# Ledger of designs, part 45: VH-VL binders against NAD kinase (nadK)

Target 1, 268 residues: NAD kinase (nadK), of Syntrophomonas wolfei subsp. wolfei (q0aze0)
Amino acid sequence: MKIILVNNRFKENTEKKAQEIAGQLSALNVEVIIDNGLDEPYAGTVDFIMVLGGDGTMLRAARRYGQRAIPVLGVNMGTVGFLSNIEINELAEYLPLILREEYSLEARMMLEVAVFQQQSLLTRVFCLNELLLRSNSPRMLSFALEISGQKLEPYRGDGLIVSTTTGSTAYSLSAGGPIADPQLDAFIVTPVASHIINKRPLVVSPEREISLHLLEEREAIIGIDGQIKMDFGAENRVLIKRAPHPLLMVNLKAKPFFTSIDRSLQRQ

## First folded at step 2 (VH-VL)

Design c12 (from b11 with heavy chain T100G; framework fv_bermekimab)
Fold by OpenDDE, second read of step 3:
Structure c12 (fold): chain C 268 residues (1-268), chain A 123 residues (1-123), chain B 107 residues (1-107)
Amino acid sequence: as target 1 above (268 residues)
Amino acid sequence: QVQLVESGGGVVQPGRSLRLSCTASGFTFSSYGVHWVRQAPGKGLEWVAAISYDGSNKYYAESVKGRFTISRDNSKNILFLQMDSLRLEDTAVYYCAKDGLWFGESPYGMDVWGQGTLVTFSS
Amino acid sequence: DIQMTQSPSSVSASVGDRVTITCRASQGISSWLAWYQQKPGKAPKLLIYAASSLQSGVPSRFSGSGSGSDFTLTISSLQPEDFATYYCQQANSFPLTFGGGTKVEHK
């Protein structure tokens, strides 16, 4: 068995824990690769990904490895979040199940985000939570939203979020988006401070494609999962689709999403 | 349903001209680049030409440069291939195909194909 | 122009077999590679784009890997409907170019 341990190099506690866990796994004849985000994603074949940290680390892991259809386990290290399945102090208990591959998988839809300069592809990213288009100035944006070839009315506001159902409890929620069942595949299109007071979020089929571009020469930014930022201008377009592969999240411990949602949200 | 339908193929004499058409339906035609790809009998696939979503850029295989012209009418959802100075080696089934990405330059492949139209020559 | 060398030209296999097809580009093409399936008398069908992304509706037994100049299409367990000719195509730059094709036939 070969496992990637994903941690955050900027969090010393996660680095130390990764080393400790790596040692323990090695003692069990498990090959371990540690990914602290410094290097390029490991390109070799692996059987399992263990994410040590909070939601941010999971999001990074998802972007780096999610397209490879590898089981991903979130191990929380004392942070509040939605994407961890077990706590670090529970790892020893569940480790035998991991090694025996006795766990269930939950498929979480990801976004495929493509950013273009005119007709040239600048970047393509798979992400677990959301794509954000936002003004980089105090001025509102004016941009076009197109869904599967259907042009909506020009949008004016601070920005727009296109989120997965997983991401519905992230920035989309703060912007007034609905909480979605993580077992549901859908896009959530949430306005950010629209000039239209009653502009409502859209729940969109994952079979559709979403396109965004600016209608005016204004400075904007594209944000991906709150971690990737890039400039976005009048000559840029963004295309959002369902990612070809879902993130396969390991479910070792059942977490009652709806029964605990209020508790989790109150902590944020 | 997303669909491309080629037409215009047939039997032609060398040196003559032929115009192929491809009619698109079921998607926003004007948002995608489109291609012609041909396949000689019993042979592999050969890219022929491409045109950007708005028709501003055109690309050709070396084998057809100067002889073939790709164009499109977005108002009618039609792709064209004007073939001049036809040669025996141009014998093939000609497919039209859609780019996989909006406003892209084919990085995602060709995700929708027509059934093709055959161009042959009288000996 | 970028030449795509596909191998093997043909492979005999049985249902349930693992089939691997390789494609080599004459120069680096990053991950801009697509795989197509073509059955006799039919148009090609897109299977994989961007080297490893599975096209919607394509069975998971198909997978693509590689970057730079060496790419692989894998059918993990060959099914009766998978007997066909497969082509790689680079999407890195114009002119677009296809591999020579690989015919997967009955053993």
Scores: ipSAE 0.000, ipTM 0.521, lowest interface PAE 12.1, mean pLDDT 90
Fold by ESMFold2-Fast, scan of step 2:
Structure c12 (fold): chain C 268 residues (1-268), chain A 123 residues (1-123), chain B 107 residues (1-107)
Amino acid sequence: as target 1 above (268 residues)
Amino acid sequence: QVQLVESGGGVVQPGRSLRLSCTASGFTFSSYGVHWVRQAPGKGLEWVAAISYDGSNKYYAESVKGRFTISRDNSKNILFLQMDSLRLEDTAVYYCAKDGLWFGESPYGMDVWGQGTLVTFSS
Amino acid sequence: DIQMTQSPSSVSASVGDRVTITCRASQGISSWLAWYQQKPGKAPKLLIYAASSLQSGVPSRFSGSGSGSDFTLTISSLQPEDFATYYCQQANSFPLTFGGGTKVEHK
């Protein structure tokens, strides 16, 4: 058995805890590869991915490994989040179940984001939550949104979010998007500070292709899962579609989505 | 220098054929959709045909459908309009034009134009 | 086909005048309208796209407005080089269609 252990090196005690867990797994004859974000993703075959940290660490793991159809378990290190399944102090209890592969998997859709300079592909990335197009100056953007070849009314405002259902509780929620059941596959398209009063979020089929480009030269950026940032200009375009494979999230403990989000919103 | 230059116009007899060419320079021709637009003497502009960046999608005005064929050679930066079964009402200056934001799926507006090539008919 | 109707067909104006040209689509075209300027013997020049976006290098005295089926091109203070014919063009759907043109001529 080979396990990738993903951690956040900038969190207090996470490196020490990752080393402790790696030692425990090695004692059980499990080969451990540590990914603390400093190097390129591990290229070899693995059986399981364990993410030690909060939602941010899970997002990084999903971008690096989510398309490989490998089970991914979120282990919370103290900060409550939506993407972890068990707490770190519960790991010892659940470890035998992990090693015996006694768990269920929950599929979470991902986005495939392709960024072009005219017809030249600049980059292709996968993400779990969202792509954000936003202004990088006080000046609002003017941009075009095309959904499956349908050219919509121009958008004018600070930007746009194209989100998965998992991402519905991240930036899309802050911008006024709906809360979506993460078991559904759908894109959520949420405007950011639109100057058109009735510009509403859209919920569309995950089979659709979404295209974005600027109508006027402006300082803009695209952000992916809040972690990757790229400049976006008038000759750039982005194409968004459903990624070929969902992220396979490990479910060891019942974590009802709706009651969890209800409690989270009441604490605000 | 961003430029489009048309050629191939001339005097023809009704029912004959002509092939117009448009040579592009100063921009990445293979990245943009391009158009043919004509203008009869003393009349307004009439859109004729368009082709996507890779040649996979072609569009025609109803008046020329079945008689004209648009094509492109991205290796040579050339746009073509093959005009068959020409009629007196096809008399016009023919312009080629680049669509400034048609590097994706849709046209938006023609930002670079050639100087035009005249197609006329013998009396 | 979407029919584009321009008015007026011609307008007589003097340098410094405010000139307004209108364009009406036979059906809704959102904001997918471009405006062009054509001088005698020359190719057209793009002024405005997406109804209100000013093309690079075009003077700020030119502005576009409107959405749906009714559009306006405004020249706030006419200059000598602005005497020309102006055309609207819808980019909403194929076949693309132009308006009949508006000639701005000396008074």
Scores: ipSAE 0.632, ipTM 0.850, lowest interface PAE 2.1, mean pLDDT 91

Design c14 (from b11 with heavy chain T100S; framework fv_bermekimab)
Fold by OpenDDE, second read of step 3:
Structure c14 (fold): chain C 268 residues (1-268), chain A 123 residues (1-123), chain B 107 residues (1-107)
Amino acid sequence: as target 1 above (268 residues)
Amino acid sequence: QVQLVESGGGVVQPGRSLRLSCTASGFTFSSYGVHWVRQAPGKGLEWVAAISYDGSNKYYAESVKGRFTISRDNSKNILFLQMDSLRLEDTAVYYCAKDSLWFGESPYGMDVWGQGTLVTFSS
Amino acid sequence: DIQMTQSPSSVSASVGDRVTITCRASQGISSWLAWYQQKPGKAPKLLIYAASSLQSGVPSRFSGSGSGSDFTLTISSLQPEDFATYYCQQANSFPLTFGGGTKVEHK
């Protein structure tokens, strides 16, 4: 068995913990690769990904490895979030199950985000939570939203979020988006401070494609999962569709999403 | 091969300006923060400046704040250091260095360094 | 700013010797500490990151330890190619700061 340990570079003790866990796993004849963000994602075949940290670390792991259909376990290290399954102090207990591959998987839809400059692809990214288009100035954006070739009325506002259902409890929620069942595949298109007061979020079929481009020569930014950002201008367009592969989240410990949603959201 | 190559160093008069360049190759330049580090003759290493992978954040040592400007052109894989109001104490070999973290916002280590470019003063 | 105090400034050693270099931060920096090796006329080379993680390609005779404010670089068995100047660097916060360096010389 080969496992990637993804640690949180912004947490003080995650590197040390990763090394400790790696040692333990090695003693059990498990090959371990530690990914602390120093290098490009490991390109070789692996059987399991263990994410040590919070939601942010999971998002990074998802972007790096999510397209490879590898089981991903979130191991929380003292943070509050939605994407961890077990706590670090529980790892020893569940380790035998992991090694025996005795766990369930929950498929979470990811976004495929393609950013273009005119007809040229600049970047393609898979992400678990959302794409954000927002103004890089105090001025509102004017941009075109197209869904499956259907052009909506020009949008004016600070920005727009296209989120997965997983991401519905992230920035989309803060922007007034609905809370979505993580087991549901859908896009959530949430306006950010629209000039239209009653502009409502859209729940869109994952079979559709979403296109965004600016209608004015203003500076904007594209944000991905709150961790990657890039400049976005009038010559750029973004195409969003369902990723070809979902993130396979390991479920060792049942977490009742709806019964715990209030508690989780209150802590944010 | 992953490499950084500095250029632009030379002999300059105090108070003048100089622009250093660092050309990156062998890796995705736009995915990494980059640094300038200098070393005075016979002295230790001194961090000078850093810029995030997308150029959105810039950091400077107090000794160069207000005088030096770090910038980058990701389309050309080039890092720049604009040095204005140069002082004798700025005499050093200037290294550009790649931050270790992929899409990192904080420093971790500098795993790739250029050969350095020397900045000296005419006295 | 975080000051890094490195000691000793120089050490004389022979091939095969165990060499230990220490670095102290003026405040806690967790494990965000890197070690570099520099040979004359050359650019620094990253040896250790995150206090104890060995950079790819670096011999296993190099090791780092410590957390908080006290850190140590150890060369278990000094080799001829290890005679150089070593620097610690905190990566906890800006401005980044280096130690004063330790020159490992022939005895």
Scores: ipSAE 0.000, ipTM 0.508, lowest interface PAE 12.8, mean pLDDT 91
Fold by ESMFold2-Fast, scan of step 2:
Structure c14 (fold): chain C 268 residues (1-268), chain A 123 residues (1-123), chain B 107 residues (1-107)
Amino acid sequence: as target 1 above (268 residues)
Amino acid sequence: QVQLVESGGGVVQPGRSLRLSCTASGFTFSSYGVHWVRQAPGKGLEWVAAISYDGSNKYYAESVKGRFTISRDNSKNILFLQMDSLRLEDTAVYYCAKDSLWFGESPYGMDVWGQGTLVTFSS
Amino acid sequence: DIQMTQSPSSVSASVGDRVTITCRASQGISSWLAWYQQKPGKAPKLLIYAASSLQSGVPSRFSGSGSGSDFTLTISSLQPEDFATYYCQQANSFPLTFGGGTKVEHK
C-alpha cells in the first residue's frame, strides 16, 4: 500500500505530525510519500491520499491529485472547515479501516479550467471550488459570458465566479450565490458587484461549457480556489467545463452538511 | 503591422465566376473569424459571408447563398471567396475584415479591414 | 433577418458641435452592436463594439449607448477629421446586418 500525506508547510506542527504519521505507517509496511507543496506532484501510482490540515490543504490536494480517481481523506488539525472528515485525534481509531479499505466514497465534481491566449492553450488547471474573474484595479470590468455557445448580455462589474456545488459555500456564497447540495453536479455562476440590478446567479448543467473574455482592455486576474492567480487581458479567453473525474472523498464518519451550514450562518 | 490585402477583383461577364483572396499578416490568422463585406457604388455596407477561426462554421447573406463559397487556408494565412453565377447586382468593392474577438462561437465586430477589391461587369 | 434603421440619413454640422446618430433594430439584439466610420474611398474603421466599448486608438469624444433595440452614437465635439459616413452593425445573430448609414457633412 502506498499513501501520500499532504500537509500545509505554513501550519504550525503539521510537518512534525506528518513525519510522526509516516513513521507509524512505515511500521505497518505502508510506503509513504510526503507532499508539503514544495515539489511537483508525486507521479507514481498510489492507493490513498491523506490530507493533514484545513480546507486550503484539501483544495491543493484536489488540484494536484483529484483527477487520478484515488480516495482522499481530510484529517482536521484544529482548523475550521467543511472538507475534512475526521479529527487528527481519531486517526488511530480509523487507521485499521483505511488499511482494510473499509470506507465509503463521496464523489465531488471538479472544474477543468483552460486558459488561452487567442487559440493557444496557456494552461489547464483543475479545481474543487471555483474560478474567480475579478478586476485588479479600481476600474469595473466589461466582459462576455457564453454558455454552450449562447452569448449572454454583457456583464459589467467587479467580476464573476464560476463555482462547483462544493464551492457554493466559499466565494460564491460571499458574492450572493445560493447554497447548493454538494451531492448535485452543477455550475453556479455568480456575479461579483454587478452594476446591472437584474444580474442573478445562474445554476446550469455540468454538461455546459462556459467561456469568459474581456470586452475592454483592463487589469484583471483569474483566481483558482483562492490559491492560484493569473493575469487576464483582452487577448485571453477562459473555457470552463466539468473535469473528467470527480474528487473521491473518503467518508469514515457522517458529516451533516445542511446543519453545519445553518449553524455557520447563524453565528454571523 | 496588422493588415489584410484583397486580390482577385476585376471586370467579369454576367454568369461567370471569380475567386477573391485576402492575405493576412501581422496577427495570428488561425485564431480569428473573418468576414467578407461589400459596398455597391454610392451605397451602404452589406455583409456577405463569414467563417470561424477553424473553418467549421460558415455563414452567408441570403442574396449570395448557393452562389458564393467562403473558405480559408490557415497554413498560408489566406481567406477566399468563390463567387459563382455572378449578377450585375454583385457589382461592389469587396472588403475582407477580421473579427475583433471571435475566439469562440460568435462574432463581435470588425477591427481590421483590407483596402477592398472592385468587382464590376463589362457589357 | 434583423433590419437596422439609422437616422438621420445625413446631418449638417460644424466643428465643435455635438452630433448624435441613432440606430434601431427590428428585434432585440442585447448590446451586440458595433459602430463604424467610413471616409470616401477608404475602408470602414471600427469605433465601438458591444454598444459602448470604445475600440483601442479611437478618440474619447466618440461614445456609444443603448441596449435591446435602440442605440446611439455620440460625437461630443466634432473635429475636422470626423466628417464621414457612420454605420451601425448588429452582431447578435447571422446574417449580420448594417444600418443604411449616416453622412456627417459640413454645414
Scores: ipSAE 0.386, ipTM 0.745, lowest interface PAE 3.9, mean pLDDT 90

Design c17 (from b11 with heavy chain L101I; framework fv_bermekimab)
Fold by ESMFold2-Fast, scan of step 2:
Structure c17 (fold): chain C 268 residues (1-268), chain A 123 residues (1-123), chain B 107 residues (1-107)
Amino acid sequence: as target 1 above (268 residues)
Amino acid sequence: QVQLVESGGGVVQPGRSLRLSCTASGFTFSSYGVHWVRQAPGKGLEWVAAISYDGSNKYYAESVKGRFTISRDNSKNILFLQMDSLRLEDTAVYYCAKDTIWFGESPYGMDVWGQGTLVTFSS
Amino acid sequence: DIQMTQSPSSVSASVGDRVTITCRASQGISSWLAWYQQKPGKAPKLLIYAASSLQSGVPSRFSGSGSGSDFTLTISSLQPEDFATYYCQQANSFPLTFGGGTKVEHK
């Protein structure tokens, strides 16, 4: 059995816990790879991924490993989040179940985002929450949105979010998008400060393909899960589709999504 | 240098066939939808046909539907228009033109045009 | 088919004049309209797409406006090289259709 431990390099406590857990697993004849974000993703085959941290660490793990169809467990390190399943002080209790593969998996859809510079692929990235297109200057954007080859009326405003249902509680929520049950697969398309009164969020089949490009030369950026930023101009085009594999999240303990959302909204 | 060059025009008899070609250079031809647009002497522009970047979708004006066939060879960077059952009304300069967007499923506008090739009729 | 009606068919103008050309679609085409310039014996040149988006390399004196069914091309201060025929073209749906053209000629 080989396990990747993903942690946050800037939190000394998580590095210490990663080493402690690696020692425990090695004593049980489990090989451990530690990924603290400094190096390239581990290229070898692994059986399980354990994420030590908050939602941000889980988003990084999903980007690096989510397409490998490997079980991923979120272990909370003190910060309240939506993507962890157990607390760090519960790990010892659940470790035998992990090693015996006595758990269920929850599939969470991901986006495949391909960004082009003219016809050349600049990057292909997978993400769990969303792609954000937004203006990087005081000027509003003018851009085209296509859904499965159908051109919608041009968008004029600060930008657009294309989100998974998991991402419905992230940037899409802040921009007025709906809260979606993460058990549903769908794209949520949410305008950012549109100057066209009748532009509403759209909930679209995950089998659709979505594309975006600027209709005027403007300073804009593409943001992916709030962790990757890149310039976006009239020479760029982004193609978005459902990723080939969902993120397989380990469920050892029931986590009530709707009551968690309800509590979270009171803190914002 | 981004360029489109048409060839294959000439003088024909009514009812005959012609095949026009358009050779692309200076851009990735296989990434763009391309169009045929014609202009009769002293008249305006008339859109004739279009083909998607991968050749999977073809579109025609009603006036040529069933008589003209658009095709492309992405390995050779060539666009074709096979014109069958030609009529006097088909007399025109024929332009090939590239759409502005790569990998597009919908048209936006035609930013690169060839010089045109003339199709005309004798008795 | 979507019919594109362009007016006027011709306009006489002098260098420095503001020239306005209009285009009307027989049904709604959102903002999916392009404008072209054509000089005698030459292929058309794209000026504007998506009703108001200026093509790279086109002088800023050219501007487009409108949405739905009514569109306008404006040349704010006509230059000698602007005497040409102008065409609108809808890109909303196939088959694509052009307007009849507007010739901008010397007074």
Scores: ipSAE 0.505, ipTM 0.799, lowest interface PAE 3.1, mean pLDDT 90
Fold by OpenDDE, second read of step 3:
Structure c17 (fold): chain C 268 residues (1-268), chain A 123 residues (1-123), chain B 107 residues (1-107)
Amino acid sequence: as target 1 above (268 residues)
Amino acid sequence: QVQLVESGGGVVQPGRSLRLSCTASGFTFSSYGVHWVRQAPGKGLEWVAAISYDGSNKYYAESVKGRFTISRDNSKNILFLQMDSLRLEDTAVYYCAKDTIWFGESPYGMDVWGQGTLVTFSS
Amino acid sequence: DIQMTQSPSSVSASVGDRVTITCRASQGISSWLAWYQQKPGKAPKLLIYAASSLQSGVPSRFSGSGSGSDFTLTISSLQPEDFATYYCQQANSFPLTFGGGTKVEHK
């Protein structure tokens, strides 16, 4: 068995823990690769990914490895979040199950985000939570939204979020989006401070394609999972689709999503 | 500099055919839908036809449907309008124009126009 | 087809005047309306698209408003170079259709 441990190099506690766990796994004849974000994603074949930390670390892991159909376990390091399955102090208990591959998997839809300049692809990213388009100035953006070729009303506001159902409890929620069942595949399109006060979020079929254009010469920014940032201008277009592969999240411990929402949200 | 230049207009007899061309430069032609719009002398603007950026979709005004054919050669940055069975009411300056937004399936506006080419009929 | 009714057909104004042109669609076209300026012997020039988005390079004295079926082009302070014919155009659906035009003339 070969396992990737994903942690955050800037968080010393996760680094130390990763090394400890690596030692333990090695003692059990498990090959371990530590990914602290410094290097390129490990390109070799692996059997399991263990994410040590919070939701941010999970999002990074998803972007780096989600397309590879590898089981990903979130191990919470004492932070509040939605993407961890077990606590770090529970790892010893569940480790035998991991090694025996006695766990269930939950498929979580990811976004495929493609950013273009004219016909040139600038970047393509798979992400677990959301794409954000926002103004880079105090002025509102004007942008066009198309869904499967359907031309919607021009948007005017600070920005727009296109989120997965997993991401529904992230920035989309703060912007007034609905909480979605993570087992449901859908896009959530949430306005950010629209000039239309009662502008409602859209729940969109994952079979559809979403495109964004600026309608004026103004500087904007796109953000992906709150971690990737890039400039976005009138010469750019964003195309959003369902990723061809879901993230396979490991479920060792049953977590009742809906009954835990209030608790999780109040702690944030 | 972004520009469109029409050509092919002239004097024609009713029932004859004429082929207009529009040459694009200064922008990625293949990324934009393009249009033909005509204006009869002393009259308003009339949309004639449109073609999507990749040529996969074509749209026509009812007044020219079945007689005019819009096409494009993206490798040469040229838009065409084949006009068959021409009628006196087809007398106009013919403009080519590009969509404002690239890779859109619906038009937003026409932000670049040629100077037009005149089509008239012999009396 | 969507018919665009433009009003007035002509307007006499002086430099400095506020000029308002209206356009009504026979059915709802959301905000998919463009405004053009045309001077004699010249091609039309795009002023506004998506009902209120000002085209790059167009002076700020031009503004567009409206949604649904009723739209307005406003020139806040008419300048000498603004005497021309203006057209609205719906961009909601094919066939695309233009208004009849409004000629802004010297008073």
Scores: ipSAE 0.018, ipTM 0.580, lowest interface PAE 6.5, mean pLDDT 91

